# VHH binders against Flagellar brake protein YcgR (ycgR), part 140

Target 1, 263 residues: Flagellar brake protein YcgR (ycgR), of Thauera aminoaromatica (c4kar8)
Amino acid sequence: MAELSTPSPASPAPLDGGRGDELEKFTLRGARQILQLLQDLITHRGLITAHTGGGHSFMTAVLKVDEERGRVVLDPSPDPQANRRALAAPRLTCVTQLDGIRIQFPLVGLGEGQDKGRPALFAPLPAEMLRLQRREFYRLQVPLAHELSCLLKAEDLARKPVEVSARVIDIGAGGVAVVVPTGAAEFVIGGTLPACRLALPDGEPIELDLEVRNLNRQTQRNGTEQLRVGLRFAALPRAADTRIQRYIFKTERALNAKARGGL

## First folded at step 13 (VHH)

Design V6 (from U3 with S52E; framework vhh_7pa5_2)
Fold by ESMFold2-Fast, scan of step 13:
Structure V6 (fold): chain B 263 residues (1-263), chain A 121 residues (1-121)
Amino acid sequence: as target 1 above (263 residues)
Amino acid sequence: QVQLVESGGGMVQPGGSLRLSCAASGFTFSSYAMSWVRRAPGKGPEWVSTIEDSGGSTSYADSVKGRFTISRDNAKNTLYLQMNSLKPEDTALYYCAREYYEDFGPWFDHWGQGTQVTVSS
C-alpha cells in the first residue's frame, strides 16, 4: 500500500488524540481483553493497514500473539522499503475491522526476526486498543451525482496563492477528503488552508479553515496522477456544523433506503 | 448487510490470463473506492490495486503494473481485475475490499472471502 498517507508517527493517533475523553469508553486496556481481541483478528484473518507516518502505510496481519513474551507477531510487507519505514517509525497505527467494528491500536518498539523460519515483525503487546462501532467513526461517501466540491485556498510551488476546486469524495463531522489534480497546489501535512469554501447542494458555500491531515497519490485512466487530500475542520462555526451534519444525515438515510430497496 | 463475493479464480499456466469479479450488495457501490488485496501462501496480505468510485482513477502495486487492470461496472455493482502475463509469484487468495478514507488515511472496512488463483510452475 505505498500510496496510502498518514499523519506524523511521533504523535498520538490523530483519531483518538483529538477526541481523547470521548473515546475513553471505547478503549480497551485490560490485558485479557486485548489478548482476546488480537486472537479474534487472527481467527477472522483481519486485513490490517499499518500506518508508519509521513503518509506511508502497508498491509499486514497478526500471525500470532506470544503471551509468554508479551509480543504480537505480524506479517512483514513484501516491499522492503515499507518494512524499513516501519522499523524506523517511533509508532505504527494499525487499523482494521471485525464484524463491521473499527479496531485501532498502536505498536511501539517494532523489531524484525523470524517466525517458523519465515520473516516476521515483532512488537510488544499494545497497552490499549480502540473499538468503535460504525456510527462513532462514520464518514459519508459522497454520491457523484451531488457534485459536492470544496474551493481550496492553497499555494503553488512558488508559494503564490492559488484556488483549486476539489471534488469532495467523503465527509464526516470532523472533515472531508477531496481529490485534486497532481501539481494543482502544494499541500503539507499539518498545514492550514484558510477560508476555503465547501459547496453543499443546498444554500450558500460554507467558509471554513481546513488542516491537511493526509495525502495519497493515484493514477488516472490517462496516466495523469491525482492527489487525494484528507482535511480536518480546524475551525467550524456551529451553523456550519449543523448544515454539514444535516446533509450527512439526509444523504445517508436516502442511500440506505435505496440500498434496502434493491433487496 | 454488506456483502462482497469474489469469483473467477482458478488454475492457469505462467503467461496465462484470468479475470476476477466481485459482486457487491448491501450498500451503494458507486459511492465507494474499491480495492483488490491478495495473500500468498505463507505470506502476509499485499495491496494489489484500487479504483475510485467513478472508475476514473486507478492505482497499482509495482509488482502488477502493466499486467493487471482494475475496472468496475457501477450499474451491475461489480468490480473486476483483469490479470495478464501471470507469474508463479501471483499465486494467492485474492480479496475484494471496500476502501474507507479517514483523516489518517485509507483502510478497508469490508472484504470478501477471497478467490484462489494458482499459477502453475
Scores: ipSAE 0.716, ipTM 0.901, lowest interface PAE 1.2, mean pLDDT 84
Fold by OpenDDE, second read of step 14:
Structure V6 (fold): chain B 263 residues (1-263), chain A 121 residues (1-121)
Amino acid sequence: as target 1 above (263 residues)
Amino acid sequence: QVQLVESGGGMVQPGGSLRLSCAASGFTFSSYAMSWVRRAPGKGPEWVSTIEDSGGSTSYADSVKGRFTISRDNAKNTLYLQMNSLKPEDTALYYCAREYYEDFGPWFDHWGQGTQVTVSS
């Protein structure tokens, strides 16, 4: 009778698979801290976006923390389809803000039921909650007017080399997020795209290697499918890093100045 | 500091119309997609509509499609929601929300205090 070693519950995938060590400083794992933060979300009526995967999300809120049962109670979506997706998802990625601080936490084991006669979603308490206080992970949302682009050297479904011009939607010190038409190329997480070209407004494109870190298919609400690709800078020459940092800084300043009514 | 202030809510009869406004400050309004979210009593919050930063693309929940129109005036840092053919089920607190995009998808990183819309006979 071979004791089927019950596979150890797969450690919940880190909230951000590639930056695990850096995010640890901002990750709450204490039960009391987690409970307090959830209670704060209730008190402040935080609007939570819950991602179910596949480019789908729904709005929810924490209704109650049930400490005795070790569960969180959430508002279901008014959309039954969203609830079905949520229940079918192996994991929810919940994102919200409290006092301007980004809060992110995973929920697993979602179920439906009733709380005080009202439909509700239930999940075990999150094992961890990410509270990002610092700009260290700041990613600049690229203004559309800047028209940043990245020429990606990728392969198509037939493994034929293709060049894809991708719009850069956000940029940070560590990488870029781009959007490409669905089917433009095949991307593999962990794959390297060599000799890509990042176009900045300040001069010649920067040649760089990019590592695919994330792939998200987004169906635009207009029905158009786009692929969002998270790309890490695999190796940046110092000069390139400086240019990127300068661009981010300059852009942030400009945006802030405009926000203050100065432009 | 990012501020979003909703206005224009009120009580209206079924079939009536309202126009909501959201005054934005403390950020470059034209650089962000903006959305309306609502929360009805005893129900979870729901997304209503989004308009992209350039104002060119709009999207709507099925529940409001054809009845509501989202628009923006970037020069005035103002978001609008024209609501026509209002129904009792549209009764909710309406929030103006700033949309932010990350690797996992879109979420709302700021929202206002909301404006109450009540549709009742």
Scores: ipSAE 0.856, ipTM 0.955, lowest interface PAE 0.5, mean pLDDT 88

Design V60 (from U3 with S31L; framework vhh_7pa5_2)
Fold by ESMFold2-Fast, scan of step 13:
Structure V60 (fold): chain B 263 residues (1-263), chain A 121 residues (1-121)
Amino acid sequence: as target 1 above (263 residues)
Amino acid sequence: QVQLVESGGGMVQPGGSLRLSCAASGFTFSLYAMSWVRRAPGKGPEWVSTISDSGGSTSYADSVKGRFTISRDNAKNTLYLQMNSLKPEDTALYYCAREYYEDFGPWFDHWGQGTQVTVSS
């Protein structure tokens, strides 16, 4: 069955803004650079995580680059449902690392077929690839002993306000990841949680607005489920940014010292 | 200087068992979720299992659920995969991988050289 589709999307121009294109300087757009990077992923047998949206992902790798036809060939998932989700997705977000550098690229127009008699996924070559050094994407994994928490102001299924105290599992300049019991609140990707409160060890909780970026379900040892929620800082005052960066710096320094110090 | 070193692979007959180990260094192991990923001959990589930073939650691929058990010893900076009731289709190079969580979701920012598991008679 054919669906009514929107007109073919044009490549979006960079968004206007005060801060601008922070990621543009890390973005490869040259055809030769893209081909070389994909070939490097083949040579180094890069393990790629392909995100299909809705919290779904699968493992893949680049099998070959078909320069003649302008496409990349990928390993399909052994899970047929993962492949169906990938083929139905308007876009894949592929992410991997090469020599400690984060490599990220989109794939659009995914198809399935065979390569030399074996199942394969095919996509046009990406128009862009992102390369980030660790310092550009770093997130501190929060020590459990710090008991870092964020009080989330969310809604239940009936749109009634609820407050959920969530454990912060990682934190960076751009946001936090937290864990909550499944069903504690309704989270919608792209939704805003206003006036949440991030509790750092030193000082009063920081009041901030958070945007839901991703959701991932986890199964506990006792069989219960918890939800991991990725949250972006929607607007971060300078004082809050300074306190968060100070916490990250002090904690990373302490962890490095402990790893070297022994007992 | 993150380093992950897998060991414990080998040749085993169908129905046999193996325990894989991964020695972690260069980072605070207890702060990261860890995974096992495998790559079989002629196939792409397949995620096998993940364990949370504390060991309090685990997840498994359907192909290994009930047969494999992931565990960790944070005091020893070591990740384990206990593999029981091994099948020929479990033949693969097994990688220890460190999970990193970004706004788009989880991915692996480091993995080891792998340890070979061969299940045959």
Scores: ipSAE 0.685, ipTM 0.895, lowest interface PAE 1.4, mean pLDDT 84
Fold by OpenDDE, second read of step 14:
Structure V60 (fold): chain B 263 residues (1-263), chain A 121 residues (1-121)
Amino acid sequence: as target 1 above (263 residues)
Amino acid sequence: QVQLVESGGGMVQPGGSLRLSCAASGFTFSLYAMSWVRRAPGKGPEWVSTISDSGGSTSYADSVKGRFTISRDNAKNTLYLQMNSLKPEDTALYYCAREYYEDFGPWFDHWGQGTQVTVSS
């Protein structure tokens, strides 16, 4: 009788790839904390985006926390197809905000049923919830006057190495969004751009590796097309992180002062 | 501070029209895709429509396609939703929401208090 070693439940994939260690301090794993946060989401009627994979998502909300059964109750989508996708997904990635704080949590083992005569989705309570404070999640919109730029080492359509100077439009602790001319380079989501250079006003450019996380084609009013690229800091030295944080803080302070008529 | 303030809701008869507005402040409006989301009584929230940051691309839920039109005026930091041929099932609280994009996809990092739309005879 070969003891079928029940495969150890695959450690849930980190909520944010590559920053697992850094995000640990923001990850709630305590049962009480998780329950409280879910209750807060109920109270505030948080709009949750649940990602099912494959580029699909649906809107939901937490309806109830069933502590006795150890499950969370969610609103189903009005779209039956979305619900089918959700039920077929091995994992949901749920994302929302509360008072400007990003909240992210996985749900596994989704099922459907009824709660008080209403259709509902059910899942076991999440094992962890990521709660990022504003300072950790905040994306500073870079003033045009600062002229932040990032030199991207990318490839063109022919896979030839090219360097693209990109304007930084927003920056946070985790990465930057940049704008490049359409056709300047070929970007692939999930791809790494090595040895890029981020130029800050306070000194020498920071060399860093960037991962492409998002691509958005934009057409300007003048008919010019540009590509917005969301980039994650793949490897950021502590010194660089400190500089980035300092820049963000300083800039935010200046913007606030200006808004108040102080500058 | 990011603020989104919806307006234009009200009561209308079936077949009627409404135009919702969302005034945005506290961020560079033209850099973000914007969406409308609605929540009907006793139902879960539902994505309604999205417009790209530049306004060059729009998408709609099948339930509203052909009846609703999303638009934006970046100079005025305002998002709009023109709703035509309204149905009772369109009754909901309508939220203006700012989209944020990450590796797993888009989500809404900010939304307003909502504006109530009621379609009834």
Scores: ipSAE 0.873, ipTM 0.958, lowest interface PAE 0.5, mean pLDDT 88

Design V61 (from U3 with S31I; framework vhh_7pa5_2)
Fold by ESMFold2-Fast, scan of step 13:
Structure V61 (fold): chain B 263 residues (1-263), chain A 121 residues (1-121)
Amino acid sequence: as target 1 above (263 residues)
Amino acid sequence: QVQLVESGGGMVQPGGSLRLSCAASGFTFSIYAMSWVRRAPGKGPEWVSTISDSGGSTSYADSVKGRFTISRDNAKNTLYLQMNSLKPEDTALYYCAREYYEDFGPWFDHWGQGTQVTVSS
């Protein structure tokens, strides 16, 4: 299938962020569900950031859903240039949250008009909306210097128990991606790996159950194949969740400081 | 659970001053850039000001530049907005908002219920 990719910083972000099928279960396509979600954004006065491409964005909010005309009515920006960019854009990527849930949707065919005598923007109702727990989509790229590893309890091709020390390449609140040598163990999407051990800096390894979410075979530049395994945390204890979040935040802060300092 | 609670709004005459506060909880406040956003009756939301995670960088909307000062106290998990030389057009509900950055740019992933500021004679 198609390789997952990150949009260029200069390109409009796609609805799925390049994650393809992983986000399908979180995508709303029913007209009534979309109408209800937009109404919930009105009720909670959700702040929407609309990205017009090229690093440009503006803030808006849903004023109303015009079901008769099949369109959403939005607040324009107080910045006239932002409104001009929005009207000229082939697509807007709108991002917001409702009760901690990330909501993302495209708008195509933006126009301008009036609502109750005041300037307004409008667009056809989106055909789809992404509704995703924020904690499930953020991933920290793990610095190689951290040597973060996860000891996987898996089975080999002969169904014998094996322990595989896998390098953690990214980590989020909902799981990790690891790299293992091809053939080191058998992985089945949807399968559970019990009693694995995640080694974080500054503490004892965390024992946790992992569910296999995806598998990607990669060929290294030296011709060696490796397997990238996406793993979801199953039934994390609160203490383990807290430690993982602390590691993510501490590391992100350190990386941001390094980038700003040029180190 | 992320919580942002604004306070310090009220009624003031043109030329007056108010100081808004935002109490943050449920996340590591010191690693997030924070913003003030306002919404006036009949207007869309307007970004007012942003402060970096360390407090070392600030930015302001042209409409408030020179009159408003954003600051933070990371030890107290509190964001502030000092508003001077208030004008009737500053009348709005003021929200504390948390910034999150992705490849396509920044967006606000959490905000509070807001605190009302009314500037009238």
Scores: ipSAE 0.467, ipTM 0.811, lowest interface PAE 2.5, mean pLDDT 81

Design V62 (from U3 with S31V; framework vhh_7pa5_2)
Fold by ESMFold2-Fast, scan of step 13:
Structure V62 (fold): chain B 263 residues (1-263), chain A 121 residues (1-121)
Amino acid sequence: as target 1 above (263 residues)
Amino acid sequence: QVQLVESGGGMVQPGGSLRLSCAASGFTFSVYAMSWVRRAPGKGPEWVSTISDSGGSTSYADSVKGRFTISRDNAKNTLYLQMNSLKPEDTALYYCAREYYEDFGPWFDHWGQGTQVTVSS
């Protein structure tokens, strides 16, 4: 029997200060707040994308909130197959925006019926909703020509301090993804790398603490193995936040100009 | 501040044509895939068409294939939808939408106020 890779049982996610803690400050759990947000989506005719799993999704909108029965009423898809997939799914992941703020919520226990004589989908009110600024989820793909690097302060397999210069492949408000040679250092999901140095094209390197969020081993065409490491800014100094945002916006503008042939 | 402003809607007879435009501002238009979404009277929103950031690939809902053509002009930050052989069933408010990809799939993070298309005798 080949050993199946089951990373979650072999390496449990952080129980304290993990992604859940990060998202918790953006999570609405109050019934009144949830009802108000759903009502705002109705008032502004919000376009909702509902993901049913397996790469499938459909467009919907909130028709009304039935407070008496504790449920939301949704427009069904004009595609009957999409509705069948939705009804068979254990949960829907609904995502939309309101005034540029990302709104995301799960729906469980979807049913079908009628509202005012028209087909409708029904689900219990969500127990939670996420509200995220765009800056919290956007990632800029870093141009190779920028040679953006981050000097990581990590440990080797013998737990001795090592410094690894890693190439930054993407960057956002919340963190960076870097590539390191396999075996250059040991990384543990949830581990903190203190006093790392992010080199932006202009100015001194930014000193920041990074938390390891994910690890992905990649094999290049030449047979060389590289490790992709997702890193969260554990504590981001205000000056560093400003410089990172300026780099992202400046690079986006430059990429736009380049895509138009430098015009 | 991201803004999408649709125009070009109106009233036409069955078999007629309309060209919708969407003027984009406040973001780097050329690096985003863009879509048209519509909402017909008494129905939920329906995805109509998507065009890649470069314009190199397009996709369409089955209901509009062969009749509608999506295009873009990245120099003008404008998205277009050429609608031919219009049917009464195409009557809807048409939205320009910006597509964003996440690990769970694509979704629309911004859209305009829409432009009304009415197909009747």
Scores: ipSAE 0.576, ipTM 0.858, lowest interface PAE 1.9, mean pLDDT 82

Design V63 (from U3 with S31Y; framework vhh_7pa5_2)
Fold by ESMFold2-Fast, scan of step 13:
Structure V63 (fold): chain B 263 residues (1-263), chain A 121 residues (1-121)
Amino acid sequence: as target 1 above (263 residues)
Amino acid sequence: QVQLVESGGGMVQPGGSLRLSCAASGFTFSYYAMSWVRRAPGKGPEWVSTISDSGGSTSYADSVKGRFTISRDNAKNTLYLQMNSLKPEDTALYYCAREYYEDFGPWFDHWGQGTQVTVSS
């Protein structure tokens, strides 16, 4: 095992806090695919941010992939304290982009040594790598105080047109999740709701076509039932995309910690 | 398409000054924190400085604090790095990078091709 024979004390964990089932179709697990992706990061000189926990991170890059020994070689930080935190961490969460695609992978069992006479960090090859466009899984949990709503154009149980004002509980670049009272309308997975109106702060409602992606029944504390409806944006125009992204980024920034942990 | 194009690099003597620029296009520049990152020959990438989306807060690596000033002009979609009292160890390719903050912390989702700064006598 060469210079990376140190055991990892941490159990492997799913990427992104246990969202493994949702992200599985975007996860590479084949050894050759992982080797090729890491090699692509070398070729494109990818800037990698390695998170060591506790709000700490450092910049690195993949120097080399050692297929024979099953390990990656990384540039150490110029900050010795960052390297000490990395070596003490049970896992690193490495994140970068390649051709606009988000690449994320864990490293467990980090060690230090030398590559061609220069200091280097070493780790076993990751067992998985996530290749993901932000739009595929990122969701902002909408603060209750924002009172975001979406007016849905749907059909009732008698197939008559009905308008339902639904509370938006999360929002991403690709869609929203809303909650509606049970029985307010009939939803069919794969069905399209035309000309719905999404109300964002500081402007007129955005008119959107929405596709029903999922349905989940929820029981409230007072015993009433409500339906959570996952909706995908269909044919989103650029102006609408800009306003939605603006809302997401402004809200994220308001929730972000001021301390950056190395950046 | 997101594009970041750096310029303003060159050769200077120790103690000299340079001003780097980064022209941003393809996204709403004023919604993102921006950073400068450098890569010196034989070394890994090093974060240099970050500026908030509004320009209201800045941070610097200890190695450049007091010598470099990051700024931005949101009306012109341009990021700047004013580099004073340059040292030979500042010799590097300098990248403009777009910072994205998530639950696990900040990372860079886009960067440019870089502009070369060489400090020698």
Scores: ipSAE 0.564, ipTM 0.853, lowest interface PAE 2.0, mean pLDDT 82

Design V65 (from U3 with S31T; framework vhh_7pa5_2)
Fold by ESMFold2-Fast, scan of step 13:
Structure V65 (fold): chain B 263 residues (1-263), chain A 121 residues (1-121)
Amino acid sequence: as target 1 above (263 residues)
Amino acid sequence: QVQLVESGGGMVQPGGSLRLSCAASGFTFSTYAMSWVRRAPGKGPEWVSTISDSGGSTSYADSVKGRFTISRDNAKNTLYLQMNSLKPEDTALYYCAREYYEDFGPWFDHWGQGTQVTVSS
C-alpha cells in the first residue's frame, strides 16, 4: 500500500490555508492597489514575517518597489542561514499589519543581489495581496487559564484509532485551532475526525465532527516541534453552536472589562 | 486600541548593560506571547527574543543567547529585556511586539515605536 501523502513543497498550499474562495473578496489583484499597499508598507516601515516553510521564518521589510523591473526589494535577514532557506524555498508567505489591518502576500522567485551597495533580496511583484480587517475574521485567543482542550479521535501511521488531547489555542464561530505534539497522530487535509469532544468550562464536553482544514508543523524558537491543526465544525447542533458563541462572547467581555479597568 | 510603549534605551560602552521596558495597554497582556525585535540602520529587522504568555518559556536569537534575558510582569502589563555584555553590533532601535499564531506560523500583529540603543566607545 502507498504511504500516506503529505503536501509537497513543489505544490505549495494556498496562501490562505485552503480558504481561497472565502477570502477572494478581500484579495487585491489590481496592479495600482498592490503598488500603493507596498508603498504604504515602506512609508510605515512595516515589520514583515516571511515564512519559508518547514516551520522556518525570518523578519524582513520592503526597501523599495522597482516598477520598471516589476520587482520588490526586501531587507535580508542578518542570519545567513535564514537567507539561504528563503532562497531555496519555492515560495514565501509574507504577513504583516498596517493600521490594524492584516496584510498577507506570496513571493515566488526570490533572488539575491545588492541595492545601493548593500545586500538585498529581490522578488517579482506579487500578483495578489490579502487585506483583512481583523474583526471580520476574529478568533478568540483562548486564555491559558481556561485550559480549553479538545479530545481528537484520529489515526496513527498504521491507520489505528488513537485519541489525542489537544490544547485549543483559538476558537471562532466556524472552528478551532489546536496544538498537538509532533507524531501524536496523522492528519489529512479534508479528512473528517468524528465524535471529537470539545471541553468548555461550563457543562459537559461537546461532541463534534471536525474537518481538518490546515496543518502546519511549527518549530518553536527553542527547537521543539509541534503540530498546529486548523479544524472546521463540520456539522454543529444548534445547542453546541449557542454554547460556543456564549463562551466566545463571555470571554471577550471579561477580557475587555479587564483591559478597560486597568486595575 | 492596542498600544506598546518601549523605554530604557540609551548610550552605553561595549561591555555595558541596559534594561528595556515595554508598557502594554488596550488588550489582555497575560494571554499573549511577547517578543523583542530590533532594527539597525541599513539592516533588516531581527527577532531577538520571545516569552510565552505565562512567562514559563523563553527563546533567544543565537546572537544574544547568554547575554540577554527576557521577562514579564503580567500584573503590571510590562515586558522587559535585560541586556548584558553589550556589543557595537547590538546598536539598533528595539521594538516590543505582540505575537499572533496562524496555521502558517507566528507573526507580529502589533509593535511599538521602539527605543534606541547605541553601543559605542
Scores: ipSAE 0.612, ipTM 0.868, lowest interface PAE 1.6, mean pLDDT 83

Design V66 (from U3 with S31N; framework vhh_7pa5_2)
Fold by ESMFold2-Fast, scan of step 13:
Structure V66 (fold): chain B 263 residues (1-263), chain A 121 residues (1-121)
Amino acid sequence: as target 1 above (263 residues)
Amino acid sequence: QVQLVESGGGMVQPGGSLRLSCAASGFTFSNYAMSWVRRAPGKGPEWVSTISDSGGSTSYADSVKGRFTISRDNAKNTLYLQMNSLKPEDTALYYCAREYYEDFGPWFDHWGQGTQVTVSS
């Protein structure tokens, strides 16, 4: 990671790729609040997606919280490969929701064993949990029909300049997520891509600097491999900010108006 | 007010078929990839299948490949799972789930209450 000191394999990565300062006000650190939230996830049968890194994830759920030992007990995946990846990972990023509220927490030091004679995964209680209302963090899922793209100015593996046209899959006030073919360019977390061009449906492309915040290499189950890149607007002029927000608001209104039975 | 309501479950004998439906409301259905996830009593949740927002791409867990087919009707805001050649191991509560992408990857940000599928003779 470029935004923080490079973590060793045993060191936990920061939540949301260094967004900790922005998310601190939504972060629970009290032991009782953490225990209560984990119990609420048990009670409401929360489906948890656990990300093990390298684009891999599996489904899990909290089976119980062992307050005496300071541990959570998790359902293992029915896929043995997913469990092996989880145990080898330096950390898991667990994401779920409770009544429309986004819940996210790290787990470090995952082990395997048994609970009541059944296979289980064990981890120390997380020191922090993120709890966000969706309305506070709006990201427009970009309609495919809009063909929203961002021309990225990056370097290839040989450090030669390349331009990559990336499809924008979501957009918010602070940045975009894009998809590029794996190997099209080399990206480094915390690296700046200068003078990129965001093409909105209306008007001239917006020239802006983007900071790489996150990389996720995914192999789709149909065999297609792609790179997802999270990009932050590093420097955004007021006029550009206004155009992006206008696009977001107009598109959301249009999508809501298309809903059956509504305007 | 995202709502996902599953239906179509029931009891069936091994080798039988069922078609599950999920009625979506409170969001723009055509903007989201959708998935089916199942959970048997005493077992962890298992991802079953995903379909892209357009319906142009699908994926399946190895345990159901060749037997299950996921599909969607964006005009009706409905997700389907056609289940053929059912096995006792397919017995589970089946959830409809909405896939959401974050910087760290895809996750399920909403799911329904589930519909029960029981395969027994």
Scores: ipSAE 0.593, ipTM 0.867, lowest interface PAE 1.8, mean pLDDT 83

